# VH-VL binders against Large ribosomal subunit protein eL31 (rpl31e), part 2

Target 1, 104 residues: Large ribosomal subunit protein eL31 (rpl31e), of Aeropyrum pernix (q9yd25)
Amino acid sequence: MPSEGTWVYVVNLRRVYWGRRTRRAIRAVRMVREFVRRHTKADEVVIDNELNNYIWSRSREKPPARVKIIVSIREEEPEEGGERIRKAVVRLAGRKLRPGRYKG

## First folded at step 15 (VH-VL; from s5 with heavy chain R101K Y109W)

Design t8
Fold by ESMFold2, fold request of step 16:
Structure t8 (fold): chain C 104 residues (1-104), chain A 124 residues (1-124), chain B 110 residues (1-110)
Amino acid sequence: as target 1 above (104 residues)
Amino acid sequence: QVQLQQSGPRLVRPSQTLSLTCAISGDSVSSDSAAWSWIRQSPSRGLEWLGRTYYRSKWYNDYAVSVKSRITVNPDTSRNQFTLQLNSVTPEDTALYYCAKHDYDSFGWYFDYWGQGTLVTVSS
Amino acid sequence: QSALTQPASVSGSPGQSITISCTGTSSDVGGWDYVTWYQQHPDKAPKVLLYYVSNRPSGVSSRFSGSKSGNTASLTISGLQAEDQADYHCSSYTYSSTWVFGGGTKLTVL
């Protein structure tokens, strides 16, 4: 995976409806985070509050079935001065933005 | 083509509420691909983002810390508008006020449409 | 006090290159890549010049370029022209899902 870049993905969240109703939105956010980790190899994933709000928008039991996201990755040196890490920052994308690579 | 048209009083007394309206054409205030912001500009502070309203299955607001206790941004879906209300104003709130759109359907994610600006003076 | 630090003014002669800095924190300029530069001529609303640190919208000259290192973004204008005389503003998204701006930089073309 490149050290920097930007991608648009559609994440299918329908699997969260297979588990407990009261945890569906929590599991949906976790599913987005794990999707991003897997596809970008990120060590850290930062999810924008607006994306989180969208997933919770109806109730904790009724997250959206799909969500379109923009993921930007970069490698950064931690503030403590450790080894560089791959960090992904994730925000909500509009419905008309096509999936695919946009930068890097 | 999106257009933003501002209106509202240009002189406000200290301690009163500053109220401005932004009318939208070429888009819907309830679009789930947009967010609608107020930004002001003064010589002492430069540009300052104040807050936004947006619809994502329900209405949300985000506000700058500096004004969070005094600001409200409300949509008006029937008139396709959104408003700024800033309570308890002081002369430091004198500024050129803009409304602006953030478009989520493009990669750019910048303020791509601005209103014409409204200079509001807070003075006794 | 603006949230992002820019020089108050810069100047240059036609044909020269100038650079305007924009310094923030690890929670804004250093934390997101949504750093935007706006150009503003007198009596007009700001117009986007660069987005996502370095991307140019259609119609923006390749004389305008951008970069970022750590918590500091930079706008470089090469081949300075008289019409470049304007105010320049940087902005950044923040981890609080807000936007912050710099105080603005007045560019004077000598």
Scores: ipSAE 0.597, ipTM 0.867, lowest interface PAE 1.7, mean pLDDT 88
Fold by OpenDDE, fold request of step 16:
Structure t8 (fold): chain C 104 residues (1-104), chain A 124 residues (1-124), chain B 110 residues (1-110)
Amino acid sequence: as target 1 above (104 residues)
Amino acid sequence: QVQLQQSGPRLVRPSQTLSLTCAISGDSVSSDSAAWSWIRQSPSRGLEWLGRTYYRSKWYNDYAVSVKSRITVNPDTSRNQFTLQLNSVTPEDTALYYCAKHDYDSFGWYFDYWGQGTLVTVSS
Amino acid sequence: QSALTQPASVSGSPGQSITISCTGTSSDVGGWDYVTWYQQHPDKAPKVLLYYVSNRPSGVSSRFSGSKSGNTASLTISGLQAEDQADYHCSSYTYSSTWVFGGGTKLTVL
């Protein structure tokens, strides 16, 4: 389980094409979200607007088969009486970025 | 090498439209690894990002909430440039305006190239 | 009020080390590592000093370093030189595909 930080992943979205055409883009976004949840154990996953746009860029029926993403993870301190929450923000990664962990 | 050259009127009357152009050389306005922004600077408000345009198999725009209702950023592929239109200007829109490039292949999400800046004064 | 808060001014003597802070008012703005520092000399456009908190682009002196703790990013300039006298701006990319800037810090080299 990755700790706080930033990682670049490549997500295979080809499976979205097995479903209804009109829902492929929606499923692609969901697939990205679930991918991030599984890999980061984040309680909350935020999809960047630009990443969302990219997934929908060709049409709702033609999402990209794969997407490179930047995932940033933060642990938020619990509010009074609350539990610690892990939050992940997902952005579109440039094609030249290599998968792996990045340090700021 | 990427260069951004700005042009446009430097004086605008209140309620009129501020219009600026940013000509791109060394890159394409429709590059899928770039985004093109307008940023302004004033003594009172510092640097302020206004909006951007970028092409990812389709043209997209993002605008700052503060100017969203008045701003339009348009690409011009034929001239390899992009423009800023800000409607219904007031003296509060007086600022030094910059066009800038953001490279999506660069980690950090920063503006790596800037125009020379254009001081636009809103005055009657 | 800017989403990012910087001190209005800082000063130091040549050879000294100074630090400029940049604090976000929310975790969504200042909590993430997408912080960029710009240097701006009079009548010039801003120039990138650091990106992603602490990374230097080519051509930037190692005297410039960055760090982040919580919602506060810091720019440190070591071995202060006269040429470092400039305005310094922090910026953050948001997950809403927007950019926010600090109010800027005027650095005076005494």
Scores: ipSAE 0.717, ipTM 0.915, lowest interface PAE 0.9, mean pLDDT 92
Fold by OpenDDE, look of step 15:
Structure t8 (fold): chain C 104 residues (1-104), chain A 124 residues (1-124), chain B 110 residues (1-110)
Amino acid sequence: as target 1 above (104 residues)
Amino acid sequence: QVQLQQSGPRLVRPSQTLSLTCAISGDSVSSDSAAWSWIRQSPSRGLEWLGRTYYRSKWYNDYAVSVKSRITVNPDTSRNQFTLQLNSVTPEDTALYYCAKHDYDSFGWYFDYWGQGTLVTVSS
Amino acid sequence: QSALTQPASVSGSPGQSITISCTGTSSDVGGWDYVTWYQQHPDKAPKVLLYYVSNRPSGVSSRFSGSKSGNTASLTISGLQAEDQADYHCSSYTYSSTWVFGGGTKLTVL
């Protein structure tokens, strides 16, 4: 369970090709979201627009088989006495970036 | 080594279109690991990001909300450059304009290469 | 787009350490580590000093360091030198995939 910070992950999206062609890209985005949710335990996962674009770039039927992502995790204080919320923002990582934790 | 060379008019009349070009050397405008932005600087507003273009199997553009309705950033692969068009300019658009690159292989959320800057004055 | 808040000016004597603050909101500096510091000399384009809060690109002196606490990022320049006299800008890659900049800080070396 990663703490607050930034991590680079590689997400395998090959499973999306087992389903309907017209929904592969949508499923890919969902898979990324779920991947991040599971790994970071984030309550909220935000997919960056660029990452979304990348997944859809070849068509809705041809998402990438794998994607390297940068996940930034922040814990936000609750408003109105609520519970602390863990938020993760997911962005597209450069090809040369290695998986792992990156400290700011 | 990456170099960005800017060109374009330095004087634009109100309501006209500001046009600038940024020529790229040492890299490709269609690089999968880069994005190409325009940034302007003024005493009143400081540095302001305006928009970018980048290629990821297809071309994409992102624009700042403040100029979204008036801005176009276009790549030119044939000349390995990208351009800025800002329509319906006002004196508030007077600024030093920079083209810049950010590289995704190095946490591409900062601009590591800049053009020399072009002072564009909007005046009647 | 909201600008980040920087002091308009700071000054120090050679050899001293100075700190420049950059304060944002939770949607930018306040929430994320994508803070960049730029040095800008007169008639020059900004140059990256620090990225990702505290990382130095190659060629940047170790005299430059960065930190972040809450919604405030800080640039510290140790062993102040005359050549450090410049404008310094903080920037943040925002939650909305845009860039915001501070107003800039003029550093004067006395």
Scores: ipSAE 0.720, ipTM 0.918, lowest interface PAE 1.1, mean pLDDT 92
Fold by ESMFold2, fold request of step 16:
Structure t8 (fold): chain C 104 residues (1-104), chain A 124 residues (1-124), chain B 110 residues (1-110)
Amino acid sequence: as target 1 above (104 residues)
Amino acid sequence: QVQLQQSGPRLVRPSQTLSLTCAISGDSVSSDSAAWSWIRQSPSRGLEWLGRTYYRSKWYNDYAVSVKSRITVNPDTSRNQFTLQLNSVTPEDTALYYCAKHDYDSFGWYFDYWGQGTLVTVSS
Amino acid sequence: QSALTQPASVSGSPGQSITISCTGTSSDVGGWDYVTWYQQHPDKAPKVLLYYVSNRPSGVSSRFSGSKSGNTASLTISGLQAEDQADYHCSSYTYSSTWVFGGGTKLTVL
């Protein structure tokens, strides 16, 4: 995986409906974070509030079945020092953006 | 092509509410691929993003911390426009006010369409 | 006070290169890659010059380039021309899902 770059993904969130209703939106946000970690090998994932709002848009029990995201990856030296970390920042993508690599 | 046309009063007294309107042509205020912002400009502060409204299954707002307690940005889908309401204004709110569109369907996530600007003066 | 720090003014002669800095924090310029530069001529709305730190929209000259390191982004204009005389604004997305701007830089072409 390149050390920097930008990708568009579609994340399938339907599996959150298999668990408890009261935690579906929380679990959906967790699924997005885990999806990003898996696909980008990021140590740290920052999810934009607008993306979070979209997942909660109908109710905590009815997250969207799919969400399109843009993920930007970079390596940074942490504020406390130490080994450089791989960080992903994630925002909501518009409906017409195709999945794939966009920069890097 | 997208066009943003602003309207509203140019003079507002201190403590009153500043109210501006941005009419949209060539797009819908309820587009789920856009966000609609107000940005102001003054010589001492430069450009300052104030807030936005956007539709993602329902309506949302995000506001700059500096004005969050006083600002409301509302859509009007029947007139295809959005408004700025800024309460309890002071002379520090004197500025050139812009509305702007923010596009989500392209990689270039920036303000590409701006209104013509409205100079609002807050004074007695 | 603007959230991002830019020099108030810069100047250069035709043909020279100049660089305008934009310094923020780890929660904006350093936290996101959505750093945008706008060019603004008198009595006009700002126009996008660079986006995503360094990308040029169609129709923007390759004389304009951008970069960032840490919490500081830079706009470089090479081969200065008279029409480059304008105000230049940087902006960044923030971890609070807001946009912030610099105070603006007035470029004078001597």
Scores: ipSAE 0.605, ipTM 0.875, lowest interface PAE 1.5, mean pLDDT 88
Fold by OpenDDE, fold request of step 16:
Structure t8 (fold): chain C 104 residues (1-104), chain A 124 residues (1-124), chain B 110 residues (1-110)
Amino acid sequence: as target 1 above (104 residues)
Amino acid sequence: QVQLQQSGPRLVRPSQTLSLTCAISGDSVSSDSAAWSWIRQSPSRGLEWLGRTYYRSKWYNDYAVSVKSRITVNPDTSRNQFTLQLNSVTPEDTALYYCAKHDYDSFGWYFDYWGQGTLVTVSS
Amino acid sequence: QSALTQPASVSGSPGQSITISCTGTSSDVGGWDYVTWYQQHPDKAPKVLLYYVSNRPSGVSSRFSGSKSGNTASLTISGLQAEDQADYHCSSYTYSSTWVFGGGTKLTVL
């Protein structure tokens, strides 16, 4: 389980093509979200607009088979004194970026 | 060697449309690893991001909420340039306008290349 | 008011170290590591000094360093030189695919 920081992942989305054509893009976005939740244990996952656009760019029926993403993880304390929440923001990564951890 | 060259009128009347062009050299406006933005600077507001255009199998735009209703950023692949159109301008739109590039091969959240800037004055 | 808050001005003598702060209004603005620092000399476009809080592009002096704690990013300039006199801007990319800037800081070298 990754600690706080920034990570680059490659997500395989090929499984979305096994389902209904009209829902492939929606499923792809969901798959990315679930991937991030599983790998980062984030309580909240925010998908960047560009990443969303990229997934839908060809059509709702033709999402990319693979996508490289940048995931930033932060732990925040809720204002009301509740449990610490882990939040992840997911962006589209450039093709030249290598998978792994990036430190600021 | 990426270079951005700006052009356009420096004086615009109130309620008219501000139009600027940014010519790109050393890269393509339709690059799938780049995005092209407009940013303005004024003494009262400092630096302000206005909007961008980028190509990812098709063209997309993002705009700042403050100007979303009035702004259009368009690419021109034939001339390898992109433009800014800001409608219904007021004196508050007087600023130094920059075109800029950010590269997604370097995470893409900073502007690494800038135009020379164009001072646009809104006055009757 | 800007989403990011910077001091309007800072000053220092040659050889000294100075720090410029950049504070976000919320955890979502300024809380993430998508912080960039720009240096701007008169009549010139901004130039990237630091990206991703503390990373230096090629050609940027090691005298410039960055850090972040909570919602506050900091730019530190060590061994202050006359050429460092300029305006400094912080910026942050938001998860809404927009950019916000600080109000800018004027650095005077005494």
Scores: ipSAE 0.731, ipTM 0.916, lowest interface PAE 0.8, mean pLDDT 92

Design t8
Fold by ESMFold2, look of step 15:
Structure t8 (fold): chain C 104 residues (1-104), chain A 124 residues (1-124), chain B 110 residues (1-110)
Amino acid sequence: as target 1 above (104 residues)
Amino acid sequence: QVQLQQSGPRLVRPSQTLSLTCAISGDSVSSDSAAWSWIRQSPSRGLEWLGRTYYRSKWYNDYAVSVKSRITVNPDTSRNQFTLQLNSVTPEDTALYYCAKHDYDSFGWYFDYWGQGTLVTVSS
Amino acid sequence: QSALTQPASVSGSPGQSITISCTGTSSDVGGWDYVTWYQQHPDKAPKVLLYYVSNRPSGVSSRFSGSKSGNTASLTISGLQAEDQADYHCSSYTYSSTWVFGGGTKLTVL
């Protein structure tokens, strides 16, 4: 039942290299989003710009093979009123942070 | 221990460029576990984050919307420092300017090291 | 105009509790949990009091506590002491990958 909290994950992006070279960075960002959606059951996933910049940093064809992320998961009511949604907000984690639970 | 030492002119005329320098000891400006920010403070506006520079395989910047058209933050790896340039200043840019470090290797993710502050006056 | 709204001043007597609010938007205080409170005494740089809404760094008294509801974060100081007289600033990360601060609150201990 735990629905909120903060976790650090390492996401393996190596499979991106098996597809088209010119779209590897785009697929890497998509893979991070899908990883987060699967592991958190989030309805919305917000990717911080700095994480996106890191994935694109060498070139569109050379995303990093792995990326460490911090994911914060919360349930919110939309401003328009309605059902609570699970939102995950994701940023780049420093390389020395250990994977695991940090809050919640 | 990380230490930030500021330098630069304290009086600038309107329409000119405000330029400040922050020298870093105990860390590297190119550390991929940090970001380097400028923050200013005035009695009427309080603290105001202006922008940052950071290295993630290459150099990036993020700037506050309020100053984005006038600001540049540049690293200088050879001297292990970073600079603020704010163009076309007006008396409203009079403030106490701080440089600060923002860490990614801690869960905290706040400004944990600050420079000593430089009061810059913009007047004719 | 600061991006986050704080009361300009608050006062209290020694031993009392006070609360300082910090109101932003769904794209900053409501969007991220990176809400930080800083304490600043005259002529000194700000010092971290609370981070990630409610976490205390080592050496910060348990008299300081924090919370967030919706787009508003709160700092509560219990057992008010004379040395708590200072300026208090909130900050938040934003969806634009920027930081915003409140206008600051001057706490006077009567």
Scores: ipSAE 0.543, ipTM 0.836, lowest interface PAE 2.0, mean pLDDT 87

